# Designs tried in a protein design chat: VH-VL binders against p39998r288to527. Part 23

Target 1, 240 residues: p39998r288to527
Amino acid sequence: VQLLEMESITSEFFSINSAGLLENFAVNASFFLKQKLGGRARLRLQNSNPEPLVVILASDSNRSGAKALALGRHLCQTGHIRVITLFTCSQNELQDSMVKKQTDIYKKCGGKIVNSVSSLESAMETLNSPVEIVIDAMQGYDCTLSDLAGTSEVIESRIKSMISWCNKQRGSTKVWSLDIPNGFDAGSGMPDIFFSDRIEATGIICSGWPLIAINNLIANLPSLEDAVLIDIGIPQGAYS
Short names: E, the ipSAE of ESMFold2; O, the ipSAE of OpenDDE; V2, 0.75 times the mean of E and O plus 0.25 times the DockQ between their complexes.

## First folded at step 5 (VH-VL)

Design v63 (framework fv_lerdelimumab)
Fold by ESMFold2-Fast, scan of step 5:
Structure v63 (fold): chain C 240 residues (1-240), chain A 119 residues (1-119), chain B 109 residues (1-109)
Amino acid sequence: as target 1 above (240 residues)
Amino acid sequence: EVQLVESGGGVVQPGRSLRLSCAASGFTFSSYGMHWVRQAPGKGLEWVAVIWYDGSNKYYADSVKGRFTISRDNSKNTLYLQMDSLRAEDTAVYYCARDWYTGYAFDIWGQGTLVTVSS
Amino acid sequence: SSELTQDPAVSVALGQTVRITCQGDSLSDYYASWYQQKPGQAPVLVIYGKNNRPSGIPDRFSGSSSGNTASLTITGAQAEDEADYYCNSYDSSGEHPYVFGGGTKLTVL
């Protein structure tokens, strides 16, 4: 496993709920992903190929969903990146105020939303663009996939379909999980034994990690190739 | 199996026209920009033209601009090069080539088709 | 209007390392791609985007870039590496969006 920017991580948990910190994450993560898509060469107006397609799989029950929508907004704003989002619930059922706000801004900046795996596949066919990156934001610190799947049979079926679709893309598609890959405990990095369906993540993008969680993820997620720590501008002493 | 197969080359007199075709198979043709590249006998490679994946943009080398027209039919997985007002210096093997997916390179090439403009 | 300059010929002994260079103004803005062409055959992409190899290209092929110069390095040259090598770059000035170098004939002794 390749670990990037790991020498400066802390073993502390903390929650920062500032819109400014969310924007710092989104800006820096978008820069990183644009480089992963091929940088300026791939993203220039003169490239004769279709714009790269980034698919976001998000939940409205955690902060990672809001981060993913903010990230998607920056990706589609920069030009020549197509972004499609699929939620773990219908978009008219979104309840989290932060996710609603970021979704509204995302749509105003050209981001697209689909309501099923079927409509996602139809959109992919219409665009003639293969999926190059999937952003996994289905799980966060506030709510596990077990918690989400337990709310209804419809949501459980939907989540399993989204995971199946994502893993099916694994050939040339790189999957980046925000904060914690779905199907793992955020605190320990151990597999969620109550929900066995998991995204086969290629990499992790996070703003801070406990070392124990990283070691456990490396041991339990064979697909993992990279881990990236994003600077979100937390002031010195904020976690004290 | 990814393949590009050129056809339509031959011997033609100066001032005449010729149309080249390139049949693509083994990949989603409509997801790639396509190029024509030529090579005169005993000389190096010369880029000729590009067409974007959806046909929306086209660019040509100055030596052929106004005389050659690149086009594509995504429903038939075929690339074309219409060559008008041919000159002796257009004599070359013409290759069709697929743009590398991340851009600015040519990853798959056809075997080439020879065009000879004789006077 | 940018031109890419390559030496017309270079030689290397079996198992030794050879470097083929490509120079031009466009290389300050865009990475070169490299193509191998054997007599009577179509070109084959061996390096793109500075130092990336397509699937199936041996790891003895590598690329590098510095300023307006790009280089193709073959470490431990094999007999089958004998070929013409062309560099190619994008030129955003618009006159010729893509430009090829003149080619370098590699002879493996």
Scores: ipSAE 0.268, ipTM 0.684, lowest interface PAE 4.3, mean pLDDT 83

Design v64 (framework fv_lerdelimumab)
Fold by ESMFold2-Fast, scan of step 5:
Structure v64 (fold): chain C 240 residues (1-240), chain A 120 residues (1-120), chain B 109 residues (1-109)
Amino acid sequence: as target 1 above (240 residues)
Amino acid sequence: EVQLVESGGGVVQPGRSLRLSCAASGFTFSSYGMHWVRQAPGKGLEWVAVIWYDGSNKYYADSVKGRFTISRDNSKNTLYLQMDSLRAEDTAVYYCARDRGWSDYYFDYWGQGTLVTVSS
Amino acid sequence: SSELTQDPAVSVALGQTVRITCQGDSLSSYYASWYQQKPGQAPVLVIYGKNNRPSGIPDRFSGSSSGNTASLTITGAQAEDEADYYCNSEDSSGYHPYVFGGGTKLTVL
């Protein structure tokens, strides 16, 4: 009973630090993406001025998904960027409290959520906006893709459809993975041997990397062109 | 529905400071970048400064760098321009304007302007 | 360092068509936006994104772009169209600084 109480207090303490880090990541990552997107969008040759579209593929059950929703919220706040999010496991209900909180704020800032790849494609047709960026936040540090897909055949099929859709968007669309691309181990950068489908990421946005993970990703992900470290404003020593 | 109202203009002596305000209403102020644009008497429009929606980025015309500071208070829906070390050539009507097109930058709404006269 | 060039003045007869031009290297990469300014008034956006007009702007106003040139056309000019017209585009450097043309004074005869 006391162990549960002590774990609860510790978790609440870490949550306070994590909330600030989440916002610092989202703000700085949104700045980085706006700079890249702005230059690209300004080269459009259109009579109509369709606003650029950012699609977020996010976990509904981990911190990576929460970070992606916070990032999406900051992008939506410009009023000039359209953002659509599709979750990996959820059809209707969000279970993770952090993802749920960030999703509520994201929706209030103009963000849109769809519940399937088919709904995503329908929304894209309705908006008639080119997909400039896909943000991959399906895995992160909390779990492997095989852990998520191994839950059921329905979830496995869903994740594979999302990955397939994302990889088909390559060309003029840039795919940015938060922390680690789907299908790779966050600590080592090695491919997940238990699940063969992977996001063909163009770049990675992270708050820190083990050197070995970067080298292994470069060796095993030929699509990777860029990796950027986001300043979250707090030295790593502050965690100790 | 969208309104921008400038205030704070007046007559000031060279070398003095002046602060302009722009009160915004009718839209979600925190979602838009904002600009200051000026126009000297009988002259054309000159872009002065921009601030992003969250205050994270600021850019200035070379003619005002180091002397002017753009800022905003999203809780008060207000844009500011702090003008230090004023010169006669800063005499102009100052307009605030909303940045609609992050992708194709243009000014969709303008205030009525506030006159700043720098003279002895 | 980038600049937009406009003729300082142009005249048009009532009911006739006039074209105001804006020239600059940045216009090959960015569309011009156009602003109308009447004496004692704030500028008003009349054209953006090549040929889009805001709600309330008459359909006699249109935009066009070719190479390094952007044009504002007023078909069937009215007396109320007499004003200064400014083009605006992004600096060729691409760093959020904006540049206005020198302005064109339109006189409706």
Scores: ipSAE 0.000, ipTM 0.405, lowest interface PAE 17.0, mean pLDDT 77

## First folded at step 6 (VH-VL; framework fv_canakinumab)

Design w1 (at its last look DockQ between E and O 0.89; V2 from the best seeds 0.00; counts 0 for: pae E 3.5 > 2)
Fold by ESMFold2, look of step 6:
Structure w1 (fold): chain C 240 residues (1-240), chain A 119 residues (1-119), chain B 107 residues (1-107)
Amino acid sequence: as target 1 above (240 residues)
Amino acid sequence: QVQLVESGGGVVQPGRSLRLSCAASGFTFSRYGMNWVRQAPGKGLEWVAIIWYDGSNKYYADSVKGRFTISRDNSKNTLYLQMNGLRAEDTAVYYCARDSWTGYAFDIWGQGTLVTVSS
Amino acid sequence: EIVLTQSPDFQSVTPKEKVTITCRASQSISSYLHWYQQKPDQSPKLLIKYASKSFSGVPSRFSGSGSGTDFTLTINSLEAEDAAAYYCHQSDSWPLTFGPGTKVDIK
């Protein structure tokens, strides 16, 4: 589609590669989320309250998982935000090279990975930190939730468990989906007709281009409160 | 209902000791930094001490340093102030106060407990 | 220690009129300044945090502004219930300190 084509043209014309666009996204999105977590008033070396906890639900996908792990790295590397990631597959089964690279850096920067919802819940108790943001990066523009679930029944069951856990995080927890909420079709913005479970996102973080299905998402996602477009550094001259 | 209730105030002679308690309810006590703030009769507010949510760090006003000890028991949702070597200038209403979500703005206060140091 | 001063010490104000209270810090405290209201015979209540952020449930007639060393609390239309002492408080540096207070009364 046009979004994919624009990214390719920008990379060639201005010597901007996928890694550069990913880093611009991660920097700008992390700044946005840090403000939502209280900014410099809260995120400081000495605060009498606990560090906030951010949970990332990610797939083994360059378009969503790699962005999520780069974002997670930027959130946790300063030491003021705790980040835990749960993948739709087991960590040792990751195959995408960029996801693996970003995950390695993420862990070196203090990010934590768990391999089940049960382990996530145990880690949350141990940290005694409030979960304030869940980042949903389980699907991107390139596939639906039913495509991910169709890979295996084990993955489908795992995804349903992750959605159930996420939707039970009530109160002050905000759920930010990257690009398109899990359980919705990226092209139309309609619920995925082949997979009934979906993330009840409260916000959407769009990278580079406006979400083309925003009107349908608003109509079909009553939990949605906010949407933001994150600048990834595509030069304006590339749009001529 | 979120609330803080102080207790343990009273009349004591100079040089003696007193321990104040602050019972917390209606919120997750173990996730908030806690403070003691005092107000002498007819005077303004004076910050006394702070303790981190987990008890890991404590700070005191110079006027009480070495004499007062702040502590907390998260299993009992209770904040404490041990006051030793009391002086007449320690006479005040003592409030416990909770740090706000972003820290250090005191968003919940107790009703206060009066400590009078006189002979 | 950061010294906070407030002015005026006392104001007597006709209902519905505007009240302005200033707080000055002895050195820059960025935006780490908070405002409290204490009504007669009551505990203090948080009004404004971080110079300009209204605390939940605070009437819209209360607002705060400023940064660095100079800060202002404004009550746009004074109500009878607003008769109280008002304190500024800094959280930039240890020890935490309060201003001396400003008493606002209804005339």
Scores: ipSAE 0.345, ipTM 0.727, lowest interface PAE 3.5, mean pLDDT 84
Fold by OpenDDE, look of step 6:
Structure w1 (fold): chain C 240 residues (1-240), chain A 119 residues (1-119), chain B 107 residues (1-107)
Amino acid sequence: as target 1 above (240 residues)
Amino acid sequence: QVQLVESGGGVVQPGRSLRLSCAASGFTFSRYGMNWVRQAPGKGLEWVAIIWYDGSNKYYADSVKGRFTISRDNSKNTLYLQMNGLRAEDTAVYYCARDSWTGYAFDIWGQGTLVTVSS
Amino acid sequence: EIVLTQSPDFQSVTPKEKVTITCRASQSISSYLHWYQQKPDQSPKLLIKYASKSFSGVPSRFSGSGSGTDFTLTINSLEAEDAAAYYCHQSDSWPLTFGPGTKVDIK
């Protein structure tokens, strides 16, 4: 909510629109994650090992999803990183216009989309690339997991499946949540009492979350190892 | 446990051929570039050859180019080094070594197998 | 090919002393320099990758530094178990090459 307000102020008073902020996020976050993947040494054309696979779990209806897709675009555009995205719904049922737009660009840049966890697993097998990072972008700061799941039992089941899959990747894969891991309250950083399943995130990519939420997450999420604040171009004046 | 085990070493006469094998276990072999590195008795390390994770690319040291062939069978988790036209200077312990994810830094080594080329 | 040289060739060191091994490349190799330890009758082990990144399980007393043509492996406080040969290795260009090695003995 606070971030939304900041974005609004940024747009209104500084003429920096949401698209600009989104792109800034994607660029800077992608740089960060590329470093986490091993940097230039790992991400080069003449590597004797397969390129890394990044899997994105994205909402189709919130800003987190759009941000994730833009991030995915920047990750895969050079060909050094393979990216697969799985939505909380079928890709044919995307509801948000920004998510749709970013999805199209994402595809054009070499990003892949699958429609189920099963399809994801099949794709993983085919690519023979290790999943090194999962980007958790289902919930975000502008909605709750319950909001997403509450739309239908099918969606709820799908989300649970996605969470389960993600958590199974733990040990060999790092999980980076955008702003807030699924299953936690974005405002407080406390476990969501209305949704029992939670992403065991190892890192958080923040675009302006309050420190108090981060602290609570640290306290309640033992798997959390790192957190980064991404500069998305919000002027200092917007925080005052 | 991640492990590499070389085999196939022995004593051979100059001009003969020998095939070394390296059995990999404890990791997904098909996802790693693999190398051969040799060490002559009492000498330093010498990189011999590398093969891509999928066998799509290979590079050799000049000292062995045209004589040695690196290959792999991912279904068998095995790396090979076919050595033809062996020379006395090829005498060495031959190690198979795995590339780290970042590439070309060898993070796992086998115990080595001794190849002796002598008349 | 890129030629790596090491200095010194050999050194005998008292435990707890600081050990410094240098590796020089005939041309710039950026940070594509790795360090290995090889104890007698053992296989080499990776110590440092890409000039300064410690490999997993490597004691903190080992560190690497440098870029371009000059690199250094440092053992802050030598332990008896550190008696070994140390090799630098470049992965900047083909063919991959190793330094001649530095033998470290314990006094």
Scores: ipSAE 0.834, ipTM 0.909, lowest interface PAE 0.5, mean pLDDT 94
ESMFold2 (binder alone), look of step 6: mean pLDDT 93; pTM 0.952

Design w2 (at its last look DockQ between E and O 0.83; V2 from the best seeds 0.00; counts 0 for: pae E 2.5 > 2)
Fold by ESMFold2, look of step 6:
Structure w2 (fold): chain C 240 residues (1-240), chain A 119 residues (1-119), chain B 107 residues (1-107)
Amino acid sequence: as target 1 above (240 residues)
Amino acid sequence: QVQLVESGGGVVQPGRSLRLSCAASGFTFSRYGMNWVRQAPGKGLEWVAIIWYDGSNKYYADSVKGRFTISRDNSKNTLYLQMNGLRAEDTAVYYCARDYWTGYAFDIWGQGTLVTVSS
Amino acid sequence: EIVLTQSPDFQSVTPKEKVTITCRASQSISSYLHWYQQKPDQSPKLLIKYASKSFSGVPSRFSGSGSGTDFTLTINSLEAEDAAAYYCHQSDSWPYTFGPGTKVDIK
């Protein structure tokens, strides 16, 4: 809520548009994640091992889905990282104009999209690469999973299968949620009382400002190991 | 336990051929690039060849290029080195070595197999 | 081909003293330099990867530093079991090369 208001004020007052903030996020978050994947020591042409595999779970929303696809583009275009995206809805049902734009660029940069958990698992077998990072971008700070799921029983079932798949990833797989982990209320940081399934995130990537409810998230998310704040270039005057 | 075991070394005459094997166990062999490194008696280490995890790329030291062929069979967890046209200067202990999981360095080495080329 | 030189060729060191080994590359290799230890009649063991990152299980007395062309391996308090040959290795470009080695012995 507070971050949404700051982004809107920044766009109008300082002539900074949402596309610019999105790009700053994607560049800086991709740099952070590339270091987690081994950085320049690993992400090079001479690497004889399989490229790392990153899976993105994304919604059709500007605040989470668009950020996730822009981030995915930077991961797959700027190094030797394989990226596969699975949306909470069918790809042909995407409505958000920024999500559609970022998805088009993502595909042109070598990003892959699958339409189901079973297709995801098949693609993983073909690549012979274990998933090293899952990016959870199904819920943003401006909506809950109940809001997204409440439009269709098909979408709700799909989200539940995606959460189940994600939570079954073990070993060295790290799960990074954008802003707010799936299944938590953005305002309070408490579990969403109207939707029982939750992502067991190991890290949180915050855009711009610390998540207001971080203490409640720490208390209710025992898998959480780390949280990072990504600078997106919000001017200091926007907070006055 | 993670292990590499070389075999196939022996005494051969110059100009002849020999094939080395490296058996891998305790890890997912098909996810790692593999190398051969040799060491002549009393001398230092010399890198010989590398093969990608899927066999897609291979590179060789200039001293062996055209004579040696690196290969792998991921279904048998085995790395190979075919050595043709052997010369006296090929006499060495041959090690297989695994790339570290992020690449760039060799984290697991076998115990080596001795190849002696003499008349 | 990138030539690696090591200095010194050999050193005999009293226990508990500091050992310093240098490796110089004929051209910049960024941080793609690695250090191995080889004890008599044994295969090499990885000590330091990517110039300064200690490999798992390596005692803290071993450290690496440098970038570009000049690299250093340091043993800050020599133990008897550290008597060995030490090799640097570059993975910046093909062909991969090793330094000629530095033999460290106990006085």
Scores: ipSAE 0.454, ipTM 0.776, lowest interface PAE 2.5, mean pLDDT 85
Fold by OpenDDE, look of step 6:
Structure w2 (fold): chain C 240 residues (1-240), chain A 119 residues (1-119), chain B 107 residues (1-107)
Amino acid sequence: as target 1 above (240 residues)
Amino acid sequence: QVQLVESGGGVVQPGRSLRLSCAASGFTFSRYGMNWVRQAPGKGLEWVAIIWYDGSNKYYADSVKGRFTISRDNSKNTLYLQMNGLRAEDTAVYYCARDYWTGYAFDIWGQGTLVTVSS
Amino acid sequence: EIVLTQSPDFQSVTPKEKVTITCRASQSISSYLHWYQQKPDQSPKLLIKYASKSFSGVPSRFSGSGSGTDFTLTINSLEAEDAAAYYCHQSDSWPYTFGPGTKVDIK
């Protein structure tokens, strides 16, 4: 809610629209994650090891999904990172116009989309690239899992499967949630009482988040190791 | 435990062939580039060859190019070095070495296998 | 090929003294220079990767520096167990090449 307000102020008073902020997020977040993936050495053409695989779990109906897709686009556009995206719904049933737009661009940049956890697993096997990062972008700050799941039992089941898959990842795989890990309240940082499943995030990528929420999240999510605030270009004056 | 174990070394006459093997365990072999590095007795290290994780690319030192062939069988977690036309100067301990996960550096080494080329 | 040279070839050092080994490349190799330690009758071990990054498990007394053509491996306070040969390795260009090595003995 706070971030939405800030975005609104930014747009109204500074003429920086949401698309601009989204792109800024994607660029800067991608830089951050590329470093996490091993930096320039890892992401080089003459590397004898396979490219890293980034898996994105994205909502089709909220800003988090759009952000994630833009991020995915920037990650895969050079060909040094493989990216697979799985939506909370079928890719043919995307509801949000921005998500659709970002999806198209994402695909053009070499991003892959799968339609199920099973297809994801199959793709992983085929690529023979280690899943090193999962981007959790199902919930975000502008909706809850209950909001998403409450629309359909099928969607709920799908989300649960996605969460389950994510949590089963082991080894060098890190989970980075956009703004808030799924299963937690974005405002308070407390567990969502209306949705029992939660992503065991290891990191948080924030565009802006109250400090109190961060503290509560740290207290309630032992797997959390890191958090980064991404500069998305909100002017200081917007906070005045 | 991550481990590389070389085998196939021995004494051979010049002009003969020998095939070295390196058995990998404790890690996903198919996700790492692999190298051969040799060391002549009392001498330094010499990079011999590298093979991509999927075998899609190979590079050799000039000293062995055209004579040695690096290969791998990911289903068997094994790296190979086919050495043809062996020369006295090929006498060395041959190490297999794994690329570090970011590439380029070698983080895991085998114990080595001795190849002696002598008349 | 890129030729690496090392200096000194050999040095005998008293424990707790600082050891400095230099590696020079015939051309710029950016930061794609790595350092290995090889003790007698053992396989080489990775010490420093990418000029200055310590490999996991390597004691803090080991450090690497440099870029381009000049690189340095430093042992801040030599321990007896550090008696070994040290090799630099470039992975900037094919073929990969090693330096001739530096042997460090303990007095």
Scores: ipSAE 0.856, ipTM 0.921, lowest interface PAE 0.5, mean pLDDT 94
ESMFold2 (binder alone), look of step 6: mean pLDDT 93; pTM 0.951

